# Miniprotein binders against a7ua95r516to809, part 178

Target 1, 294 residues: a7ua95r516to809
Amino acid sequence: ASLSLLSISDLVPDLQFIFFWMSNAIEILYFIQQKSPAYMQTIELMDDKAGSKESLLSATISANEEAMTILEEVIMYTFQQCVYYITKTLYVVLPGLLDCNPFGTEPSSEQCRRAAGVCVCAVCVMPEAVRRVVSVFQTTSDLLQQYQVHSEIQSQMFAYLFFFTNVSLFNQLIDKGPARGWFQRSRVLQIQASVKILLDWAKGAGHNHLAQKFFAKFCSTVTILASPPQQLSQMSWKALCAEHPSLKPVQLHRILTQYQLMAELGPLPIWQPSSEDEAYIYRTVDLLESFENH
Below, E stands for the ipSAE of ESMFold2; O stands for the ipSAE of OpenDDE; V2 stands for 0.75 times the mean of E and O plus 0.25 times the DockQ between their complexes.

## First folded at step 11 (miniprotein)

Design po18 (at its last look DockQ between E and O 0.36; V2 from the best seeds 0.00; counts 0 for: pae O 5.2 > 1.5, pTM O .766 < .8)
Fold by OpenDDE base, look of step 11:
Structure po18 (fold): chain B 294 residues (1-294), chain A 85 residues (1-85)
Amino acid sequence: as target 1 above (294 residues)
Amino acid sequence: SDPYLIEFIELLLEAVERMIERLGDPELLKRAIELMTEALDKAREAAEEAREGNPEEAEELRKRILELIIEALRLMAEALRLARE
């Protein structure tokens, strides 16, 4: 019950606090890493008047190592907390993306209605379900920029969020897709259009490479399912494996089997797995993606 | 180094003040503020000693500042841990 009410806007105050700490800890760690060598050199160049130089150097090294360790722990902890809260919000909004009809006239968000003019910004013209997902990513981006978080940490954050999103969408599509009718061509085309809007946002936000990398499995699945039967029936198992290398043999086999059932296609010998892949298509443990393998 | 250290401690103080407003466990965070305030005073003193040509005294102060910052960070981390329970 309580999770269904969780919006990214409700988490902003807590996220701001965590991002502030994360950013500051990164800055301090960077400062220590950059200044410690020069500082130690300064101590080394001091006249050894009282035999205190070695003791001072040892104590400085120890203090720096301890400080760096604590800062790394704080950075790791704050990063994990950000990911935890953001992924909880994503978990709530992602299912709506699969049921979204982007071709429908959904009313513009209430926030854009308050501006006296029709806001034609890319976010305002998005379907509500897509907008909710984009809002999570945009809020994350805005917070990372506001607190001037190091670019590498920003990239790691988006890599994980895209990974999580891909796993969530892929697993839902594979597991629930047949029962929900998401394998029907009309529904697949809606999903494809919704994902394209998300990918276009990621491209505009400067995360095109990460989005292409981490959404590969979901995009491959949607691409196969969106393919016309006449086209897909001409593609061999080997050709499909080569075109969609992100899919495991068991995943591709499941997708093709469900496609065949949905399209009422008879057995297609051309989709028969190779002798090399035949053992792998029965590995049902590998069918769904794991959240742990990041 | 000393001006940057001062700026750094000031940023940490601002962070802890925001934490107190939000997390409400005042004892650990109050102690962290005390340590960082002491660190800030010593950082100003270290900058003065360095300017006056007493590098050894400035260095001892910097060592103490690092110890105070480390302890403050530990208290802040503990406060964050407890806020999640």
Scores: ipSAE 0.019, ipTM 0.417, lowest interface PAE 5.2, mean pLDDT 83
Fold by ESMFold2, look of step 11:
Parts: C-alpha cells; sequence; structure tokens
Structure po18 (fold): chain B 294 residues (1-294), chain A 85 residues (1-85)
C-alpha cells in the first residue's frame, strides 16, 4: 500500500525546500532584530524640519512590526509543514517498536559489520524497527543543521516530534496491547529496551531534557509494567500516582488492571484508588491522548 | 544613502534570487525584484536630496522605500504559499 512508501528519505527533497524557505525568513527576521534599533536611533538624531523626523520614525516602527509579522507567519507555516511531513513518516514506523525484539537482532548492514573495529555507524547495531525511527530523528537533525535553523526552533521541532512519538506509542499500547500480547512481561522488557535506545539517541543529540519531558507518560507506563510483582504489589495507589504524575487516573487504573491480568494477581486493596480519583478512573474520554496537546 | 534600508533591500534581493533558483522564476518573485530595484533607485535619490539640503524630500523617499520593502515581503510570502506541493 502507499502507506509503506512513507520513508523519510522519500520526503527529503520536499523537506529541503520547506527548510530553505524557513531559513530565509529566519535570516531576514534576525536582520531586523539586530539592525533596526540602531537605525531608529539615527532617525532620532536627524535634523527635524517640519516634523519629518517623527513621521519617519513612526513609519519605520510600523514597517518593521509588519515585516516581523509577515516573517513570523512564514516561519510558523513552514514549521507546520515540516512537522506534518515528518510525523507522517513517524506514524508509519513507530508501531514496529512495539513488535520488535531488540535482544535477538543482528546488524542489518554489511558496511556496519565491516566497520566494527572502527565505529563510524552507531545505527548498525540497532534492531531494524528502532533504526527506522532513529533515522527519522537523525535525518531531521541533519536537515536542521544543514540549513542552520536557530537552536530554539530546532528544540521546538523535537519537542513536538517527541510529543507525537509518546502519544502514538502510548495510545497504541493501551488500545491494541491486550489483543497483541504487548502486556506480557517478556514483551514489555523488549519494548523497554527498544525505547531506551531512542532515549539514548536523544541524549546524545543534545535533547535529553525534551525526551525526559515528553516521553514521561510512555516511559512511566513501561516502568510500571516492567516492575516485578513482589515490588509493585507493595506500592499503594497514592504512591504510584506520586511516582508517575504524567499518568491520569483512568490511565494508571487501566495499566494496573492489565498488569493484574498478566501477573495473575487477584484484587489488591493497596491499589484501590483514592476517594478523589474514584470519580476519574472510569472517564474513558481521558484514556487516550490527543496529538494536539504539548 | 541609508545603510539600514540598503542592507534590507539587498537582503531581500538575495532571498528572492535564491527563491527564483528553486521555483524557476514565478511572476510574484519577478514583481518583488521590480519593487526592490525601485527601492534602490529611491535610496540613491534620497542620498542626492540629502546632499542638496532637502532633508524633507529625502525622508519622504525613505518612507516610500519602507512601503516597497513591505510589498515585496508580501509577494515573497504569497509565492511560498502558491508553491505549496
Amino acid sequence: as target 1 above (294 residues)
Amino acid sequence: SDPYLIEFIELLLEAVERMIERLGDPELLKRAIELMTEALDKAREAAEEAREGNPEEAEELRKRILELIIEALRLMAEALRLARE
């Protein structure tokens, strides 16, 4: 199907075009910000004949504000276009993280095998499903650097990409996990290992703080599911809420329910929700996350 | 000759030339070049009026330059939206 053709490499020419326009707008915006204050000071020192200085200063302020508005709109438009294309590729490759076995995979490239004595390709030792996701992030990072996009905009782009990744993985785990067997302990440990590779990439790329912030919900979910029964059964509902503040009551309740089923545990009084949370554990509308909130 | 306005015009001309290389010379970008060329001519005229002791005329020309810059920016932004894949 056409969905299987949405690799990041197929979108690079379109992304290069969009990043090119974004970088031009950023350059012009930076020029105005750096040079306009000094220009306005020179106008203030001009010979004022018939009030012309005041008129020129007012026109300059208005023009600079309008120019900055136009440029900021271009930057936002191109940012939205980049995110749209990149998240389309992420949508295709992310489900594979939930199905792969990182413990049993071999390097997929002959060049990476031959370079084992001189490490030049960190991706060559990754499971294929993880490599596909890392490739999307790495290609995005390379393009942002190639077009010298300002670091704040780079951070905002990765904040959204990590947010999208977290929501996609969490929603699929919650929604499809029972049918796919993803709550089995051996499977959860495989998922945990695959996500750790992504987190290590984000740390090495200088985005550790963003990854810590935006992967928190999925990481909390996997941490709970990976916990041994003897350890988790000693933690109360309130302790779990405090340790995992990113999880809503309905989400934590669903995760614990699936854990009980897979660990063959009966009802545990220590996991009974607090009285204030009891009103919220059945709010099915809050179970899945929205892709628009970050 | 006001170095800020001239630098602004030259920066826009460089951006438009790069856009034309990618888009193959669309009419909006040709119009933006015409506006920036007119703005450069008015910058030369403003410098002449200032040297001739006509600061009021020079300032009116500078206000016109600002209008031309903004119109060129609008055309460039529209060209991007029309080039949407």
Scores: ipSAE 0.627, ipTM 0.894, lowest interface PAE 1.1, mean pLDDT 84
ESMFold2 (binder alone), look of step 11: mean pLDDT 84; pTM 0.807

Design po19 (at its last look DockQ between E and O 0.43; V2 from the best seeds 0.00; counts 0 for: pae O 5.0 > 1.5, pTM O .777 < .8, SAP 71.718 > 70, copied fold)
Fold by ESMFold2, look of step 11:
Structure po19 (fold): chain B 294 residues (1-294), chain A 85 residues (1-85)
Amino acid sequence: as target 1 above (294 residues)
Amino acid sequence: SDPYLIEFIELLLEAIEKLIERLGDPELLKRAIELMTEALDEAREAIEEAREGNPEEAEELRKRILELIIEALRLMAEALRLARE
């Protein structure tokens, strides 16, 4: 069992095996669910061999439940293993989104423009850091489709991957942002553009609802930080809470504090927390998000 | 005439064949093949016992087939765990 693999391409053989077994377990489970009731009906319709057909029916019910338990455990185990390997790779590539410049390279934009007369190569504007993250998501999607994993399981997989992405990006921005200069307006605009590319991928892949749901905290953070001072200074604490319900009071307070510092704004009375929220803005335990879902 | 058990056995044999292609031929999967081969023989015997007017013998064979299926599933799940480790 190889640990600490850094590239998704290095993990593909292990993921292929895990997805293969997950798909087989799902297929067998589905077979039992779809066919066992008809079989049990057949036993019930046998000529009145009292006691004897009840013994077979009881054995069939018991075997069905035990088989489903075994298969459900395999499905859960393989799902967890997939998530483990994929998020390990994703954790390595996600920080690059905070450092990249998607508005980027005029020479590469110029080369694409010159060759085509009009730039028709949308992919040539995607920075390497964003491409690495998209590659993890796309490889995962391709494997799920290759092994014909049921759409419900595919959705659960991407729900977790988007949850993980949101937690990782949010925590790094809050924790490392001051030291790394990530709260500077030009940097925030670059981060916003990079996240937009990820959201566009999710929409094109059929996961827009999941991305909107699970990226909400990070996207709200970036939206606030990207706002012009003239606009944000006119929004009260209460209005910001209402517009960004995914942010806890301690999180919103921290984001506004960093905004004030970078925009060279003094304390604004309009940003004073409501009486209801005053007790919560100092809950440091609530500042960072947990990777564990309870 | 219970195609469910035969279809179940054949589904498991197909899954075991695919696992052997990935894992070679470990002892757990050899044992699972043996169990499913025995289950097919028991299914043929159950059909013959029912045709000969021995429904109680056919039912006992069908219950034994279910036990063999569950044991094969356990072996397949264990093979997955060992391949991970």
Scores: ipSAE 0.610, ipTM 0.889, lowest interface PAE 1.1, mean pLDDT 83
Fold by OpenDDE base, look of step 11:
Structure po19 (fold): chain B 294 residues (1-294), chain A 85 residues (1-85)
Amino acid sequence: as target 1 above (294 residues)
Amino acid sequence: SDPYLIEFIELLLEAIEKLIERLGDPELLKRAIELMTEALDEAREAIEEAREGNPEEAEELRKRILELIIEALRLMAEALRLARE
C-alpha cells in the first residue's frame, strides 16, 4: 500500500541530502589523494632533527590512510542508499511500462500545461507510463549534475539503474508475459515502442552505450517477440543464439516455446537446440535474472 | 596546499551542518563541528606560520588538523550508523 504512493519527487529532499554528502566525500577523497604525495614530499625534504621527521611522516601516512578508508565507506554507503531509494521508485513505475500503449492519446503532464498551452517537449509527448520511468532517471541525472558528482560515479549509478531496470522488465516479461498477453504481437509492438522512447532518452542524456549494454537482454527478447512468424521461423537456433548473445539458452528456448504457442506454430525443427545447448535449456534456475549478479 | 585545506574544512563543515538538519542534533555531530572549527582556526594559523617562515610549526599544525579531520569523520560515520538503526 505505502510503496504505491512513493514518487521520485517525494524522495528528492532525502536524495539531495545523500547526493550532497556523497559528492563532498568524493571531493574530499580526491583532495587527500592529490595532496598527500606533495605533503609527504614536503616532510621528506625537512631537516631530520632528532627523528621528528620519521614520526611525522608515519603519523601523516596513517592519518591519510584512515581518512581515505572512512571516506570510501561514506561514499559506498551513500551510493548504496541512493540506489536503494531510486530502485524502490523504479520498482513502482516499471510495471506500467509493460502495460503502456504508446500509440494512445494520453494527456500531457500538468507541469507543462501551466505556461504556454501545449508543450511539445520530448517529455510531454511521452506516454504517462514512460514519462514516469524517464522522470526517475532524469531526476537522478539532474541531482548528479547539480551536486557535480564525479563522472565515474555517475556512470556507475546509471549502469546499476539500467541493470536493475533490465532485470525487472525481463523477469516480469518472462514470468508474467504469457498470462498477461504481452507475447501477443500487438502488445509486443507497444512494449517495443515504449522501450525505444526510453532508449532515445538515454541516448539524449549521453548514456547510449550503457543503455545498449545493460538493456541488451530485454531488447533481444522484445526483438524476437516482435519478429513476424514468417521471418522468425526461417532463423535457426544457432542463428538466433548468434544474433542474441545476451540470452542464455534456457531463456531463448523459453521465449521461442512461448512464441510458438502464441503464434500457433507447430514444432519447428530449425529451432531445435544444438546437442551442446540441450543440457542448458532445462536449467530453470538460469531462466530469470538475478539482482545479485551486478 | 593551505588554501585548499581551508576549502576542504569548509566543505566538511557544510556537510556536517546538512547532517544536523537531516538527523537532528546528535551530540556526535555537535562535537564534529567543534573539531572542524578548531581545524579551521589551526589551518589559518598554519598559513600564517608558513608565511612567517616557521615551516616546522606549520607542519605540526597540519598534523593536528589531520587528526581533527579524522576524528570528525569518525564522529560523522558513527552518527550515520546510529541513524540506520
Scores: ipSAE 0.019, ipTM 0.451, lowest interface PAE 5.0, mean pLDDT 84
ESMFold2 (binder alone), look of step 11: mean pLDDT 81; pTM 0.772

Design po2 (at its last look DockQ between E and O 0.39; V2 from the best seeds 0.00; counts 0 for: pae E 6.3 > 1.5, pTM O .619 < .8, SAP 70.074 > 70)
Fold by OpenDDE base, look of step 11:
Structure po2 (fold): chain B 294 residues (1-294), chain A 85 residues (1-85)
Amino acid sequence: as target 1 above (294 residues)
Amino acid sequence: SDPYLIEFIELLLEAVEKLIERLGDPELLKRAIELMTEALDIAREALEEAREGNPEEAEELRKRILELLIEALRLMAEALRLARE
């Protein structure tokens, strides 16, 4: 009950606090890393008048190492907390993406209605379910920029969020898709259009490479399911494996089996797994993606 | 003595003040603020000593600043740990 009410806007005050700490800890760590060598060199160049130089150098090294260790812990902790809160919000909004009809006339968001003109910005024309997902990513991007978080940490954050999104969408599609009718061509085309809007946003935000990499499994699944029966029935197992290398044999086999059932296709010998893959198609443990293997 | 160290400590102070407002364990964070405030004062002194041509004294003060910052960071980390529980 309480999780269904959690919006990214409700988390902004907590996230701002965590991002502030994360950014500052990163800045401090970089400061120490950049200045410590020069500082130690200054100590080394001092006249050894009292034998205090070696003691001072040792104490400085120890203090810097300890400070860096603590800062790394703070950075790791704050990063994990950001990911935790953001992924909780994603968990709530992601299911709506699979049920979204992007071709429907959904009313523009209330916020853009307050401006006397029809806002034609890319976000305002998005379906509500897509907009909610994009809003989580945009808010994350805005906070990372506001606090001037190092670009590497930004990339790691988006990598994880895209990974989480892909796993969540993929697992939901594979597990619930047949029962929900998401394998029907019309529904698949809706999902494909919704994902395209998200990918177009990621491209516009400068995360095109990460999005392409981490959404590969979900995109491959949607691409296969969106393929016309006449086209897909001409593709061999080996050709499909080569075109969709992100899919494990068990995943591809499951997708094709469900596609065959949905399309009322008879047994297709051309989709028969190779002798090499035959042992792997029964590994049901590998069917769903894990959140732990990032 | 790096003027950036002063800016750094000022940023840390601002960060801890925001932490106190949010996490509500005032004792650890208050102690961290006290240590960072002391570190800031010593950092200013170290900058003056370095300008006056006393590099040895500036270095001792810098050592003390680092000790205070490490302790402040430990208290902040502990406050964050307790907030997680």
Scores: ipSAE 0.018, ipTM 0.442, lowest interface PAE 5.3, mean pLDDT 82
Fold by ESMFold2, look of step 11:
Structure po2 (fold): chain B 294 residues (1-294), chain A 85 residues (1-85)
Amino acid sequence: as target 1 above (294 residues)
Amino acid sequence: SDPYLIEFIELLLEAVEKLIERLGDPELLKRAIELMTEALDIAREALEEAREGNPEEAEELRKRILELLIEALRLMAEALRLARE
């Protein structure tokens, strides 16, 4: 019941309205920017009888500036409302990606055949938890294209959605991983497979560079946890920091500690941080990521 | 007078009319259409005053047009905000 109230399908009518206004505001702003110089130029060519030319030019400039300011605020507000609705849905479905088993999950043929009005066979062959996340991204992409939103705004939307996804998955893994057994090797391999499906969607949708950029922290974490012990134990702390620059010292230290526990390794001398980094590995305020940009 | 102002107003009217068709008939959008329609009528009058050699009357009409369009855009923005709780 709670999940049905937060599904992306339930939000589509509201999102359609918001996307329509956003796309129209962008078009009107573009028109003002493209056509206003021509109107200003015709005013300059006018006969300046009784000083009307200077007064008209001043009024036109003032009105253009006010109209552009109002339109920019509409665009910003509608963009923020879109990301708010979409991320509320993502917040609900993302934790399931860490719990699902893509290797043992059989596709549900009945659910695929009973989907009314939508037949997305690629979505039907993946685990339900992954399908829910992909459905949010795909519905967002479909709406942006349906309303012909400018491609730069589409990229900004997905940049934020991928940022939000990375922060949510990373924080869940770090915060709940010990209690949920998510650091076990079999579980890490399942998580890796599920994230690959999501990255493949992003590549197919034309957002590969955004996904590579904004998933970096979570992907680095999974890469470390999936590495063979013999390979990883040959890398010093300094080398690991250089190999995984997206991870803060406290984050890298926490990940290596969990790796040692699950691989049943003792403390490794080459994983000791430098004296300068030693204070930073205890900064628990820096362990989790913020959903707010700074 | 420059006909580009008439073209701009016609584009705005088209956008608002399409929105009303899809969303029902909210009062703010009706008011925005009223302001834009008045602005269009005044723009045609301003063009005629300029052609008849009355540039001061044409300028006053153009100032009125811009005031109406800015207010119409404010109503469109408010309608969008209210459609979201």
Scores: ipSAE 0.015, ipTM 0.301, lowest interface PAE 6.3, mean pLDDT 76
ESMFold2 (binder alone), look of step 11: mean pLDDT 82; pTM 0.781

Design po20 (at its last look DockQ between E and O 0.13; V2 from the best seeds 0.00; counts 0 for: pae E 6.6 > 1.5, pTM O .775 < .8, placed apart)
Fold by ESMFold2, look of step 11:
Structure po20 (fold): chain B 294 residues (1-294), chain A 92 residues (1-92)
Amino acid sequence: as target 1 above (294 residues)
Amino acid sequence: SPEEIAKKAEYLIEFIELLLEAIEKLIERLGDPELLKRAIELMTEALDEARELAEEAREGDPEELEELRKRILELIIEALRLMAEALRLARE
């Protein structure tokens, strides 16, 4: 919580200006598109006694094309700037999601049970690290709605944010997980609970399909690591690949190797890669995901 | 509704003021070409008309308010065209 940490609230004034530019540019773009047929009709009905009609028509088409181009550039530029600022904020807050304990140490579980008979106290209290991530998403959603940004642009914005979130969380888990103790069963269960809170937010915000699409790799990883040893050790390499198609062979192999080390299991013959996958399980260039979507 | 018209007019005012600042920055870079002087004139007229729209939104005739809004947008579009032309000429 030092002042050196970038917060979404510190960026709201800049984001407000950028969203305002984008919304106005889109509105003006649609106005030009609506006007061009009518203006062309007016020119076409002009008396062409001096031969100026063809020249005026050509100049009008060129002027409209130039205006459309600058507006499209403004829209693209403002969208990219929004993504840049928001993802810088996400970059700062996402690592905490892997370290937090969403269950806490308070007796709220018994307090909730006594009041209502059935209560999930982990859902009643949002941990600070999850709250910081949700705050970025919620602030973005609120700004997009406040400035009446077109729904297709809003969907593209959250597609980018969920993609970035998945890449950031997956790469940190794979790269730093062993050293940080994130592969311990208690920590994996905490991570799983924290991700569920994010998915619940996305569902309530109307972005469930985007979250399911873009979080698939990270969620598959956590699902494997959260599986009981008794159940997972009964599954072959082929079965695991089939259940987790979002994971590349090198990624699945790394996750299974870490699972074996954590559970104190020796190498399992049932987890030997197929002959086709054997060439790919040592490709370290494919282990981490790219932040660029090709 | 009158409230929606007034709010949209206020958004136009803020957008036009931001575009005027952008024109001023272009003038600093390009040396005050005639195209940018004309863009300032159009944008200033658009700003004055947007302020009129905001002031009259509650009691004005809906057809006259819509015609005023269309005139404001046409001024903005022409000014944007001049800015784009100035930038294109500077690249050549």
Scores: ipSAE 0.015, ipTM 0.352, lowest interface PAE 6.6, mean pLDDT 74
Fold by OpenDDE base, look of step 11:
Structure po20 (fold): chain B 294 residues (1-294), chain A 92 residues (1-92)
Amino acid sequence: as target 1 above (294 residues)
Amino acid sequence: SPEEIAKKAEYLIEFIELLLEAIEKLIERLGDPELLKRAIELMTEALDEARELAEEAREGDPEELEELRKRILELIIEALRLMAEALRLARE
């Protein structure tokens, strides 16, 4: 099936299976970890009849270690598979987030239309492009809760998904933004509003800290681009670096250069990189984010 | 103590039951591979032995109970190996 046709709903049956295994494996691992000391203690308290105690203890330790290793492998694999499927879905829907107009009247979700006629829930009032992205995260959240996956694993999952989303959106904005007109102030404001809806969802879902952390680079980029020329032209390179520490010098320089072109501003000496950063602003290899740096 | 053994046996029963449910769902998804069938057999045997352990925990010989416990753990580990292998093969 072409990647373009893959919806999160189509993946739910496969994800349910993977999440079930992941959750159960975590529970079993936790059980072994908690009970192993008690087992060992029980063996240690037994009468040492002819060295049987030591052999039994050794066998029990070895068995527990082996079981834990297998379970850890299952957990790691299932986690990877979840991330793989979910990120494929995100890859398909994320480009729509940059092109959407959140201020327009878009039709409510088909599901809510069928159930309630006019649904005014937070998801139904979202632009379709934003709703598609939120639906991926919400489905993931619902599945994690349904299968009672350990909170730490849930946090790791969302951390990775937010990381992936940030990298994808940032790279698309930097690479395609000028050509697509996404650096135009009106478009930037649309993007900013769309991202705010996503961040508000993340906050409501209990992932506010993770969202703020992992979306920092994309949010910084959008914030700079959304700034009025009168305000941004008063900010020095050093001040911008300090306010946007998530941006590399090459990234900030690229953003400012494209902003300058878009706003038809002449050369601004105040945006001149420091002597320390001057060598780094030409490192184009560092311009786009890597998906491997997580 | 006999009470501790009984409590451990109860936990093992719950643990094995969870594993059996997991294997059953895996079989449904993967089309009943031979490895998973064998894993179910081993886990079922482990469950039966764990029930026996729970019943005998109060009056049984501590040495026999410990040997029974060891056998249960060995069966669980072997079943987990088979499950892992089945999952590996399903990836290829």
Scores: ipSAE 0.020, ipTM 0.436, lowest interface PAE 3.2, mean pLDDT 84
ESMFold2 (binder alone), look of step 11: mean pLDDT 83; pTM 0.810

Design po3 (at its last look DockQ between E and O 0.40; V2 from the best seeds 0.00; counts 0 for: pae O 5.5 > 1.5, pTM E .738 < .8)
Fold by ESMFold2, look of step 11:
Structure po3 (fold): chain B 294 residues (1-294), chain A 85 residues (1-85)
Amino acid sequence: as target 1 above (294 residues)
Amino acid sequence: SDPYLIEFIELLLEAVEKLIERLGDPELLKRAIELMTEALDEAREAAEKAREGNPEEAEELRKRILELLIEALRLMAEALRLARE
């Protein structure tokens, strides 16, 4: 299958079905919760000869509890299916944010650029690589609202999508950044601008708290890399750890090593790990993040 | 009349029909439709027995309806689990 078959647009029919079924399961669960008391009252008002009322009431309670258990399992499975399809699409488009086109600061269409004082369409004013990622998030949000999925479930889905995005971007940057030139100053500033657009989308969509929480590791990385050398060189290792608690010592050490190389600050290490952290800065098993921790 | 059971069954039938659109026509969903259709017929019969002043027969039908619906839900959940693969 071609990579074009992994676009979010190609997955919409499957996602529509899964979201619809998840929403149906929620509605059926709600129906049981709201209407079963009235049905129980109807049973209690029946003529009670030979104790048949208690037997029917017990069977009804048992059936309602089993139905609710099954529906909750269905909701969980459909949620996992949605996440599976959407993250497959995100995995394909996320690397483009790190290797974005040099025209990333230029509006995507002349009409949007020309009317910038009146036009507020964020999609028209962003680089193509960013647009692809935002399109996945926006399509997901639109589908969740179209099928009126409960707001708490919508928040849980975006928590997972932001977690996945953070892990994917961080791992790609750390693992492939030297070979791809992603630590060069111009690329870091471009990446910073792209992340800002994603964070602005999340804020406008009502997910600011989730984005702040789940993008923390990648955002800390970009913040460090974008810092002016004069300012960063004056910060101690301990101060950097305190300001960026989402970064493990091996990760911070790796980022600072790449920063020092890119800024041509000489071969002598500028940032000295604390005695407590010295044992951990070479633990390469902890360098990349796991997608399974969420 | 027993609007709780009839409405519940109608919601389940709508949900399973839409599952078939995604999954094709798997045996588990066909069986679930059979159980739900039988439950709907029995729900209409239970309403008739209650109107005729025969509540003991209506009660027995309601117990059977609940059993059919639980089994249908189990078949639907299994079909979804297998389609996950």
Scores: ipSAE 0.133, ipTM 0.616, lowest interface PAE 3.9, mean pLDDT 79
Fold by OpenDDE base, look of step 11:
Structure po3 (fold): chain B 294 residues (1-294), chain A 85 residues (1-85)
Amino acid sequence: as target 1 above (294 residues)
Amino acid sequence: SDPYLIEFIELLLEAVEKLIERLGDPELLKRAIELMTEALDEAREAAEKAREGNPEEAEELRKRILELLIEALRLMAEALRLARE
């Protein structure tokens, strides 16, 4: 009950605090890493007054190592907390993306209606379910920029968030898709259009490579399911494996089996797994993606 | 270097003040503020000594600043640990 009410806007004050600490800790760590060699060199160039130099150098090295260790722990902790809160928000909004009809006239968000004109910005024209997902990513981006978080940490944050999003969407589609009718071509085309809007946002935000990499499994699944039966029935197992290398044999086999059932296709010998893959198509443990593999 | 260190300590002080408002355990964080305030004063003094052409005294102060900041960070880490329990 309480999780369904959690919006990204409600978490902004807590996230701001965590991002502030994360950014400052990174800045301190960077400062120590850059300045420590110069300080050590300065100490080494000092006149060797009887044993004081060696003691000072040893103490400085020890202090720097300890400071860096503590800062790394703070950075890791704050990063994990950010990911935890943001992924909780994503968990709530992501299911709406699979049920979204982007071709429907959904009313524009109330916030953009308060401005005296129809806001035609890319976010205002998004379906509500897509906008909610994009809002989580945009808020994360805005906070990372506001606190001037190092670009590498920003990339790692988005890599993880895209990974989490892909795993969540993929697992939901594979597990619940047949029962929910998400494997029907009309529904698949809606999902494909919704994901395209998200990918277009990621491209506009400068995360195109990360989005393409981490959404590969979900995008491959949607692409296969969106394919016309006449086209897909002409593709061999080997060709499909080569075109969709992000999918494990068990995943591809499951997708094709469900596609066959949905499209009322008879057995297709051309989709028969190779002798090499035959042992792997029954590994049901590998069917769903794990959140722990990142 | 010294101006950046001053700016850095000022940012840390602002961060800890925000932590006190949020975590509510004032003792560890108050002590961290005291140490960082002392570090800030010593950083200003180090910058002055460096301008005066006394690099040895400036370096001694920088060592003290680092020790104070490490202890402040330990107290902050402990405050964060206790807030998770």
Scores: ipSAE 0.019, ipTM 0.427, lowest interface PAE 5.5, mean pLDDT 83
ESMFold2 (binder alone), look of step 11: mean pLDDT 80; pTM 0.765

